# Ledger of designs, part 5: VH-VL binders against Uncharacterized protein C28H8.2

Target 1, 141 residues: Uncharacterized protein C28H8.2, of Caenorhabditis elegans (q09243)
Amino acid sequence: ANFISDPRSMFPKMVRTKNAFHFLQYFMGTFRRMFRNKTEMIEHFNYYDDQVKGTDCHIQEELDFARFKSYFDRYTRTHYNPEIRIIFAIMTKDSSHMTVEFHVTSQSWFGFEDHFHMIIRAVNDENVGWGVRYLSMAFNC
Short names: E, the ipSAE of ESMFold2; O, the ipSAE of ESMFold2 at other seeds; V2, 0.75 times the mean of E and O plus 0.25 times the DockQ between their complexes.

## First folded at step 1 (VH-VL)

Design ecl04 (framework fv_ecleralimab; at its last look DockQ between E and O 0.46; V2 from the best seeds 0.00; counts 0 for: pae E 12.1 > 2)
Fold by ESMFold2-Fast, scan of step 1:
Structure ecl04 (fold): chain C 141 residues (1-141), chain A 124 residues (1-124), chain B 107 residues (1-107)
Amino acid sequence: as target 1 above (141 residues)
Amino acid sequence: EVQLVESGGGLVKPGGSLRLSCAASGFTFSSAWMHWVRQAPGKGLEWVGHIRSKTDGGTTDYAAPVKGRFTISRDDSKNTLYLQMNSLKTEDTAVYYCTTGPYYDSSGYYPDYWGQGTLVTVSS
Amino acid sequence: SYELTQPLSVSVALGQTARITCSGDNIGSYNVHWYQQKPGQAPVLVIYRDSDRPSGIPERFSGSNSGNTATLTISRAQAGDEADYYCQVYDSSTDVVFGGGTKLTVL
């Protein structure tokens, strides 16, 4: 087998759901499971558009998908027993755009409970369904 | 600070028994998978076995050379890992390391914290 | 049963690039980790998941993994890089598997 640098290069791009409720259930479910292993993490990354952008409160420059993958790689190796909950969700009347704030808690490998907030902006693409277009993270901010 | 401190090594005769201990601190021991890795003098690293966390079943697996002779156990109330070595052979002479790391499941696990090691010498 | 093969030794001149290989059947489908061990010391993780660096490991250390060969690359080699290097994978049937180790000599 060949080296895989982009998770999507192993598998054809997944067609996502066009139903907002199902998208949130799948997104949160795969987020919890990505703490288990690389294969589960690749499944979670399928819910992000390939041009996703965003920020972290400690970093002033814009982050791309590759940098978010690196952050999640590191975080999932030092944390376990994740809980993810919705703080609020707003969806346009035509079900084309959605903004969701999540609160994530997990057990740090160093013996304390850790947490962060993240806000996603998702777009319902006509061909593939809901995908994250923007991700903002707040780790200890 | 993550710390792993092995103890219990020493000189033992072939056919004898020895029990190693590893005192852990600085991380959530009860949630961690723990490994024993050994290294014979002047040789490479060799995995001995592991024990999963209680929530992952508390199960153990062993390398073929030690299967049936060695037993790994843990005491989560004391943050201590054990290796009970029975029917020792000259080939078991090695520095024994207690190891752990932030764990994934088996496909992504790697030990990135190591103790200083304890020397076990099996000779007549 | 799964085995990793490393060259016994590799030499590199000061300031040049060292490459240490780790060969295994379809190793590109595994996550490869690399350890540095100096005489009388416990191993230190220098690369995990093929190419990630732990905090405190210099950018001179990098990794790749493709097909049947994983490679640890040490750019701008320094005298302090002289050590034994071990590759490692985690396989669900054999658990932790180490390569035989490579002695890096810095000339």
Scores: ipSAE 0.013, ipTM 0.578, lowest interface PAE 7.8, mean pLDDT 84
Fold by ESMFold2 at other seeds, look of step 2:
Structure ecl04 (fold): chain C 141 residues (1-141), chain A 124 residues (1-124), chain B 107 residues (1-107)
Amino acid sequence: as target 1 above (141 residues)
Amino acid sequence: EVQLVESGGGLVKPGGSLRLSCAASGFTFSSAWMHWVRQAPGKGLEWVGHIRSKTDGGTTDYAAPVKGRFTISRDDSKNTLYLQMNSLKTEDTAVYYCTTGPYYDSSGYYPDYWGQGTLVTVSS
Amino acid sequence: SYELTQPLSVSVALGQTARITCSGDNIGSYNVHWYQQKPGQAPVLVIYRDSDRPSGIPERFSGSNSGNTATLTISRAQAGDEADYYCQVYDSSTDVVFGGGTKLTVL
């Protein structure tokens, strides 16, 4: 079979972590920083599996990696000063799966505050570490 | 090239109605919050209201002087923002601008986009 | 309702530093935005969140905000800086509030 290069080869997934505490720190840190520039956006999405799936409460369609990236590209166009806080975090006894709910706040133009909830389901891959497998977003739900 | 083009301004009697349109092109209109800002002749800027993107709830907010009289709506399939103005008063006389506000993406900050403005004159 | 006060006009000699103030009760607790408007044109954002500069705005433009006063500072003033300048905050009881505007004249 022929090998073709992945356009994301410049950002290999081997930089992830198997430590749950560090994963949450890095996930939240890169989330906040993606509002700064496109390099930081790429770093945040290194924590998402290529096959990530999910939903938004206002959208009937299932969302995939490309749709989430477009969604955050749009959101960071009109929002700044993000804060992200954990509401709850639950991990399976074998430490292989984690569900985390975040509350996200930011400001839009003119200073209006905006906020939403985000729930992730992450899997600790034995080769690369924690990655987001499922993402649900709840704007004004 | 990004363009915002307002239309529908004109002369109207107090108590009358007028509908403004803002045609948008050159950016992803459906993902943007859209605002109306007005400026009375020789006066400063005054925010009128906004409508959020559908994905952010699609809700509207209005400045106190226009609540209940003005309605903001959007048609994402036509890339058009609307301002329905009812029960117009002489105090509503102004140039009306549509604007996106500032936005940022993974490439950084982009300047806010404003239309050229359309004049509404309310006079008996 | 929340009010912002700006001087009606400010003059500055070419190449000197202009300072435009925006006064409000405890304005230091707000995020202050600044807009430039040249005659016959729509406003342009020049400072947001007190001190952040949009891309394409020269670093000669800076801002500060503390106590009851926010200040837009324009270093090395140029003829092209002559314009009206508005400060703006969001207040939860009044919504969007603009200052009355300041006409900057470059001598």
Scores: ipSAE 0.006, ipTM 0.523, lowest interface PAE 10.4, mean pLDDT 82
Fold by ESMFold2, look of step 2:
Structure ecl04 (fold): chain C 141 residues (1-141), chain A 124 residues (1-124), chain B 107 residues (1-107)
Amino acid sequence: as target 1 above (141 residues)
Amino acid sequence: EVQLVESGGGLVKPGGSLRLSCAASGFTFSSAWMHWVRQAPGKGLEWVGHIRSKTDGGTTDYAAPVKGRFTISRDDSKNTLYLQMNSLKTEDTAVYYCTTGPYYDSSGYYPDYWGQGTLVTVSS
Amino acid sequence: SYELTQPLSVSVALGQTARITCSGDNIGSYNVHWYQQKPGQAPVLVIYRDSDRPSGIPERFSGSNSGNTATLTISRAQAGDEADYYCQVYDSSTDVVFGGGTKLTVL
């Protein structure tokens, strides 16, 4: 079972997987759904390790789990109709690490299209499966 | 209570410049995307452009007829949106509205807010 | 460039159903928003994403969008519904596009 309990969550975490294709499918699916409500947002963040770190091109300081969640809470308040697609994905020979670049589009007021790139580095934990360890975001960089 | 109040409109000759202001209150201005929409007398609505919140990159986008002539900016410390209009043409004559547009969170959309508009007349 | 076409005017008898159309090539693939504007006033969003109502808009306002036509429907038309109505989409090549507007007269 790849279910992970997160003491910071008010809702049960989604079960993770060791299958790389399923991980990407679920990551993208839950990403799209997090724009619907807070329960769906919690499901998406179940794929992020508690100690996730990362950057944004407009923020100099390192971001953590709480900062990413806060950022996406604000983003989903002003955007809808998200689409996400893989630009590239590479994986180590032993299938223990993966780097994936996504292109994300969404709509804001008047239907204006917004977009950004997102790069994740994920690790396949032996006990729980794939989780995001590092996230880099580029909004109109 | 959300309020948006445009000011700075008036009569200007072709080729002239004018700066519009939009004073905002009743919401967290710094987190909002802000838009300008105009309406020529007796005509329909036309989007002019927008500026994103700083958190979303702070960038601007413009409609083709005004690119290179108009500049949108914001001052979050004063809760004020600006439209700098240069090289004005008679075709720019319109009521100019500032608007927040609708926002949404995970549960749905919030209503949009509009100012009452300020008239810009470009006439020789 | 992408264009939206609306009838210039629509008349409806008090208490009857009004339908205001917005035509565009393959408009069914776009999210259509509808605004109401009364004389001397700023526009108000009455329908977004084809058929969703903002909070505070009466349920007698509804919308649909398929093929080449989006429709705003106002059932049980009231005198207070008399206004100009605009449809709007976003098109990546043309940006924000408004229809020309439809004047609704309640008789």
Scores: ipSAE 0.000, ipTM 0.530, lowest interface PAE 12.1, mean pLDDT 82
ESMFold2 (binder alone), look of step 2: mean pLDDT 91; pTM 0.928

Design ecl05 (framework fv_ecleralimab)
Fold by ESMFold2-Fast, scan of step 1:
Structure ecl05 (fold): chain C 141 residues (1-141), chain A 122 residues (1-122), chain B 107 residues (1-107)
Amino acid sequence: as target 1 above (141 residues)
Amino acid sequence: EVQLVESGGGLVKPGGSLRLSCAASGFTFTNAYMHWVRQAPGKGLEWVGHIKSDTDGGTTDYAAPVKGRFTISRDDSKNTLYLQMNSLKTEDTAVYYCARSFEYTSGWFDPWGQGTLVTVSS
Amino acid sequence: SYELTQPLSVSVALGQTARITCSGDNIGSKNVHWYQQKPGQAPVLVIYDDSNRPSGIPERFSGSNSGNTATLTISRAQAGDEADYYCQSYDSSNHYVFGGGTKLTVL
């Protein structure tokens, strides 16, 4: 599948880096900004379009990319002040692959605190660096 | 046009204090990571420290030689970066540059200000 | 901590190719940036992410980064290329590191 990236000439979104720690910092920073200004969308991550998955826990159904994007865009419009933290990260010895789980908390516009878990698998391309190979998130849990 | 302008440099005695400012224009300052880099006369570039964007928590980090003596802060409403220098030593004598980077880059610095000279001498 | 080593000086004849090296342990696994600094002026970014040129930088400037050595290459050297050149990378603590600088002399 095609790798999704969003290079902007003036303000590039989440450029690739060979440094795993910088990659995680860029990922978390980009994620937080999606809630603040709404101009940054899920497409601003560096990821493969066939590997972005979601789950709707209420109806017990997997979301394809189009539905995932719709759910995520709605979530960022109805929540604010996201806090994202790493709860585990494992990298292969050759620095070619990494699996990370995030715990995200946010405040609903309707006055309650919400939370979810997000898992990514990232791959390190020798020429361009780290990018998201797989992203999974659960909604309505 | 995107630019950074430093001010506040001058002559100060060892043990003294000085505050530098860096005025930013032509870009969205709030999204930028801001750095201080210094260069002693006839020497190379040395990273002093940075402050992250507000979105990334606005946290600071410092190079070992200045940790505990220097404080970096920012006022996003004024598009201004600051460096508070305390307990100054003669080895702090340098031209101080401010520079911009972004969290979504691999840490290159562009643009740089013109620099402001700080001389620590008795 | 992490150190980047550059030669103190490099000389090149007008119209010839200059190569400036930046050595660091496993630097090929990191991103390297290059700056040009002329006397009395602020540094200018000439190469970012190992091999990319910013807008306005001539195609005579190129870069590479592999193993323990990153290289800035300036082809068809001109008098105006005479300057100090600095490589820059980072350590795992998110602290930034510059090489000691190389004075390029165009003869």
Scores: ipSAE 0.000, ipTM 0.599, lowest interface PAE 11.5, mean pLDDT 83

Design ecl06 (framework fv_ecleralimab)
Fold by ESMFold2-Fast, scan of step 1:
Structure ecl06 (fold): chain C 141 residues (1-141), chain A 121 residues (1-121), chain B 107 residues (1-107)
Amino acid sequence: as target 1 above (141 residues)
Amino acid sequence: EVQLVESGGGLVKPGGSLRLSCAASGFTFSNAWMHWVRQAPGKGLEWVGHIKSKTDGYTTDYAAPVKGRFTISRDDSKNTLYLQMNSLKTEDTAVYYCTTLDEYYYGMDVWGQGTLVTVSS
Amino acid sequence: SYELTQPLSVSVALGQTARITCSGDKLGDKYVHWYQQKPGQAPVLVIYEDSKRPSGIPERFSGSNSGNTATLTISRAQAGDEADYYCQAWDSSTAYVFGGGTKLTVL
């Protein structure tokens, strides 16, 4: 019998950048590209810690990586032409932690422009570089 | 136990109306996108439409053959999904399934047992 | 409108490997899900996101998706695998689309 590995395990954890600006550039670039297909989406997920957690103001349960994957899968299926911009970014002086708020806009396949805010908390690992440890989503909150 | 139970199917004349219900239990219904999928006797599966979760704004979408005639709604306080079917045609004869379809990543691809709608003069 | 094409029927001998294909334009750029349906029963998800198995689905079931073709592979076929199989994908022009279904017969 043939077994096909989980797609995430076919994209070994890349050595990420230790430069905060490059991290944000790559994070936003891969975010835009994940609307193209699932392979690009998996590339974007390489910028997240495997134990990433977070919240959505309309969901009582804490979300994990699988829940965020499901969320982005649904969202990229129903929207196109994403635009992502930084509203707020703060980094510790030692470049170990960073909090960033993004404003995302996109066009719905169903005829309207959609907006939401996304907050990440990222940690700079000395060996692998910046990775998202916490993600908060805010649609109409 | 995660479960979906459809009801409201029956025999109806062309041009008539019928409302289907789907009772959900065992999961956080308000977080799920809910779908109706139908299957004509001896034929394949056909997506009818969906309603998104509260977080996604309760927006609805419909397959072309039913657009303008069918309306999907939900009552999260009762964990219930509805399909209002108007201007029914003989081509609408099918078993109608309530399903989470899109929620496979939350560990939920759940289908009800189906309810038969027969449109006949 | 976007369409998924499946063979009408596939036969496999007991203990052998069955392969059911699903074809669509640039299907490898989309996620493909596979459903099993036995007579008088609701569909059951057997593969999601091209290659992942839901809890409770035997390891004999596997999937792949590349180019224009997705494949459901059922190894060591058993009598109980006899069913109709449907592929499913999402497209912006049609939303959710199902293939026409393939009847698997276990000889």
Scores: ipSAE 0.006, ipTM 0.562, lowest interface PAE 11.7, mean pLDDT 84

Design ecl07 (framework fv_ecleralimab)
Fold by ESMFold2-Fast, scan of step 1:
Structure ecl07 (fold): chain C 141 residues (1-141), chain A 121 residues (1-121), chain B 107 residues (1-107)
Amino acid sequence: as target 1 above (141 residues)
Amino acid sequence: EVQLVESGGGLVKPGGSLRLSCAASGFTFSDYWMHWVRQAPGKGLEWVGHIKSKADGGTTDYAAPVKGRFTISRDDSKNTLYLQMNSLKTEDTAVYYCTAEYSTIHDFDYWGQGTLVTVSS
Amino acid sequence: SYELTQPLSVSVALGQTARITCSGDNIGSKSVHWYQQKPGQAPVLVIYRDSNRPSGIPERFSGSNSGNTATLTISRAQAGDEADYYCQVWDSTSEHVFGGGTKLTVL
């Protein structure tokens, strides 16, 4: 049940979600704490939320847009020249490392519910370090 | 604009009980995790416990020294946080602060002015 | 249980740079937050997530976090910076952990 033991299991489930914002909400619900590195993520993340598993290509009717927007507004407010992108590093105990970048349009940033898309990037770089790897995928189900 | 106002502190004998309240305004209370943090006179800050937002499960967690004696609850319709303190000990003497957190990074965004609880015979 | 260690006191001359440390096992893997507390007042968040300033906090406040030590740096120290400073982290076992606090004296 612990997602952190196999982060690759997350990506097949992403393609079954019709709403990128719905998946981002689930993902942010799982990864609410801002992880600095692999060790912090391992310490924090004990169990995979079973509700995140098996997300199919459908819309979550109970999505709380206002709550998620509050988290997002705080993030953008606290950054200089805030980007319309959110990048997370997904790490495992075995030194596997994946970075996920969520791309939010400028319109989605202020009217977050209205227009959103997810870009997940994978770029292999022989230099190992935080933020040097991205997984790229246009989400459209 | 944002305010947290604690009340209910006072003098109580060992073994006694007190109920603290924290009235919140100026932000969407129901979206925040709420915490109690205490500070004994002349000492440092000590986390007491928290209650998550209803959206995040509404569960509570407590620091070891107060577990089983203190209970945290919230009433989102009244924008109010509560701390029920039972079986009070002299080492519970402290100023009690309520504080608010968005769960993303676990920093304490907003703090009340505090309410003094004195436990003495 | 997880513990954070701070010096009891730090002194700085007016206009000079103060550095307050917060030590913990592998603290560089955690997000460190810093609070300022003046006598008779509630704590105020001055740095969150290692190095970020909340709105209204002057640029002369900065932070870093690497290895086993996090540091709060206060450049061009002012008399109004006299206060107790606390570091804080989240830990999976201990939940929210505060350092013991450091009294900063200016002048």
Scores: ipSAE 0.005, ipTM 0.521, lowest interface PAE 12.4, mean pLDDT 68

Design ecl08 (framework fv_ecleralimab)
Fold by ESMFold2-Fast, scan of step 1:
Structure ecl08 (fold): chain C 141 residues (1-141), chain A 121 residues (1-121), chain B 107 residues (1-107)
Amino acid sequence: as target 1 above (141 residues)
Amino acid sequence: EVQLVESGGGLVKPGGSLRLSCAASGFTFSNAYMHWVRQAPGKGLEWVGHIKSKTEGETTDYAAPVKGRFTISRDDSKNTLYLQMNSLKTEDTAVYYCARVYTETYAMDYWGQGTLVTVSS
Amino acid sequence: SYELTQPLSVSVALGQTARITCSGDNIESKNVHWYQQKPGQAPVLVIYRDTNRPSGIPERFSGSNSGNTATLTISRAQAGDEADYYCQVWDSSTYVVFGGGTKLTVL
């Protein structure tokens, strides 16, 4: 289901996107607007092929939008049960660094349930790291 | 077999109070957002207020003309919605409808037949 | 405060197509619902979320929502379609907003 909605609305309008790439563009636009005055967003697109399923070997490539669309369309067309991980590096106004990892599963692509994970991690020199995990992009305001 | 039946309407003097009830059947009442909508004689539909489902905390919101005077509540054990109307004004004269909203439509898909409230001296 | 504007009345000849508009700022970002009300009766939902028809509503009824205008279209109009029609949206600041209503006359 390529739908996204404003989670602050009581009855949000579900915006149908043309494909998963369009969904990601819409999501990134929304996220950038939320943090416009507080965060410098560093866009860092990494994805892994199906070798991420139970192996130590990954092919990872950093992509711009046009290249990402090309790989995304090819990957979802040719792979059974695809998984895609998209990582955003975010720097807050106080120079703290955060990483947001998007894990899009096969259920997000094929149908009736929309499952994906958002993991937010803080990166600094002292800590091992901390993060917040979401099963959906429901931000409660 | 969804049904909503309003009761409690009648004639009341300005400054008076009246309590309306809406008896629901044929669906899981606790899952529904419930609304009150009114219509003055010969006029359009005017939203009065709503109450959210039990799982969303039963919070209420009201239209500006009735805020502070009207209170919406629900009793899910009796499948009943209420509208407590205080400090009634002649401008409150209208047919009052209850309506349900379910997540499947986001719209008021079922309405009661309405109950007439007349505020007159 | 968010406002919806409808024409006061629309006339259509029997068997022809009626179009009732509902205008609002950036209304395409909102789910638009349409209700039919006949004299002395409660409103009936005829279209929900812009384009969807409830069970029991004839396929002659359809909806659209683009830009600043949502439209209820009634094809092959019948005498029984004569009624008042209201559009409605949900708004985060004003909650439920109804249009002023349009009286449809079938000639």
Scores: ipSAE 0.007, ipTM 0.539, lowest interface PAE 9.1, mean pLDDT 71

Design ecl09 (framework fv_ecleralimab)
Fold by ESMFold2-Fast, scan of step 1:
Structure ecl09 (fold): chain C 141 residues (1-141), chain A 120 residues (1-120), chain B 107 residues (1-107)
Amino acid sequence: as target 1 above (141 residues)
Amino acid sequence: EVQLVESGGGLVKPGGSLRLSCAASGFTFSHAWMHWVRQAPGKGLEWVGHIKSYTDGGTTDYAAPVKGRFTISRDDSKNTLYLQMNSLKTEDTAVYYCTTDSGWQPFDYWGQGTLVTVSS
Amino acid sequence: SYELTQPLSVSVALGQTARITCSGDNIGRKNVHWYQQKPGQAPVLVIYDDSDRPSGIPERFSGSNSGNTATLTISRAQAGDEADYYCQVWDSGSDYVFGGGTKLTVL
């Protein structure tokens, strides 16, 4: 498999929401929709900072936007009926930073239920609103 | 468990047509990308083409040597993949394998293959 | 069209380590998959995404991919490993490309 670099680095930052609850609703909603249409994955990734970094417990390497896009492209091809729920969420008093842990379940087309944990660290940018700066994934860990 | 069973192979003359079938079980067929891969006697593996799941638009792509002559289709209600081969040439002689791409790992599962012999 | 090159044959002594190479321009930028095919049988995926093993594949099978060469390594070779091995990549300009295959003989 191959993937392309994020072309959004060539465009101005898109306007997002500055409301934390709306951000979580939109993030989770777009996450669910991207399993049905690969084009919807672009909408989901609009909620990520273009300099986003993160890790996967299996790989043990720092990942960038392109690598996350590749992973989710593979995952969404082989799984359906996603459910995403918040396990833990904290936000700074000034609403500038937020850390959220999600539990994701989906059905593998091999017929078993799959699950993983995902931790995001999001920043409320003054101009564009909430965006994911860091993503830790525990795929099949 | 995943199983793929090909059928429809046989002897055909150059210029003839043949339709192969692949019966799938053990996974949600309608959500899977399906491929045909062939292998000429004593030669290596060669990708023929694929058909995407309905969720990915159900589109097809073909390798250059078969483009315009072969057509891949699927019947999700019967969990069956098809390969319609037209204008057959002697170089199309091969064992044809049905294989699935789970996306997690490519060509995860293969059928036993069905032999197509194109001979005068 | 993208092309993958494999040696025609490789020999290994029982219990020793076999290395099968797959060469392609900047193959280290692609994800390489490896298939084992025994005579009269369908291929079996033994390594995917350069170095990961499918469930049920022994840990003595490993892979690497860097620069212009990907390598399948089979440690502690067994008689049952005798087979043809194929590397494979996806290339946007050539679709799904297979190497020519390498016959592994276990002496």
Scores: ipSAE 0.005, ipTM 0.561, lowest interface PAE 11.9, mean pLDDT 83

Design ecl10 (framework fv_ecleralimab)
Fold by ESMFold2-Fast, scan of step 1:
Structure ecl10 (fold): chain C 141 residues (1-141), chain A 123 residues (1-123), chain B 107 residues (1-107)
Amino acid sequence: as target 1 above (141 residues)
Amino acid sequence: EVQLVESGGGLVKPGGSLRLSCAASGFTFSNAWMHWVRQAPGKGLEWVGHIKSKTDGGTIDYAAPVKGRFTISRDDSKNTLYLQMNSLKTEDTAVYYCTTSLYDYGEWGFDYWGQGTLVTVSS
Amino acid sequence: SYELTQPLSVSVALGQTARITCSGDNIGTKNVHWYQQKPGQAPVLVIYYDSNRPSGIPERFSGSNSGNTATLTISRAQAGDEADYYCQVWDSSTDYVFGGGTKLTVL
């Protein structure tokens, strides 16, 4: 759990802009491609795309849960899929890669007005030996 | 790179019909939500309707003023969006824009716009 | 149905800051997008999801959204910023809603 125990270590690399909503818009946009009869989708992205300034511990103030929940409710209601599993395969600085799985449910979102929580599972290349880790990520500094 | 080109606009009498086309290039058309937005001369922007990608169910929705008279369709093999306008009224006079909502912005923002095509409904 | 209200016009002196407002009931709970339209041209997205800039849009453009008012701020105004500006949201009952537009004049 060592490398993903600090959620801040993930956000500066995954959120290229100051606004945490930029990452959430991208994340929610991924759901747009899910079919009703699927519970997961897979995305690949490179978070070293350019030198845009990352977040600086303002994530919690920038996260409007009611707005995010509105989008999420619309999407989950349309697809009737209360359990959504999204897999991101991301490139790291050293040219290895990491697979991050996001597990999201409607019930979890409804309960988190003071925090935005995601359960993530991160796996590196199988030969590196990084195992599955489940963490609740909070936007905290 | 991304280009949207509308065609088919012109002068038509009240009660008449007209079909607009929008040719798209520079992106994966089949993955995009496509919209029609219009603007009456000297007036503001007004959403007309949209059609979702096939992967998102191909759902079509219309603004109340055009529902039952206008039909939106798409041909992914030709990268083309269509607007069939029937029972045209003078208040339908406007420049009609083809717009897209691409993956990066989700469903609610209009990322790219065509140059527009003028539809004039008059007697 | 849901409605957005913008001032008809705003004037700003060259090099000064312009602020264009967009008012709607609890608009702070919605995602606001802003478009710039110059005469005879198609609209161009300048701000999306309240405060984000598309690639190619100068840092002089910024946005905010809280309560009943969203604001587009254009710092160090230039002659080339003269245009009509439209705000836009999605609403579950009305779908896509545009404000009436604001004409910005750079003096």
Scores: ipSAE 0.005, ipTM 0.518, lowest interface PAE 14.4, mean pLDDT 67

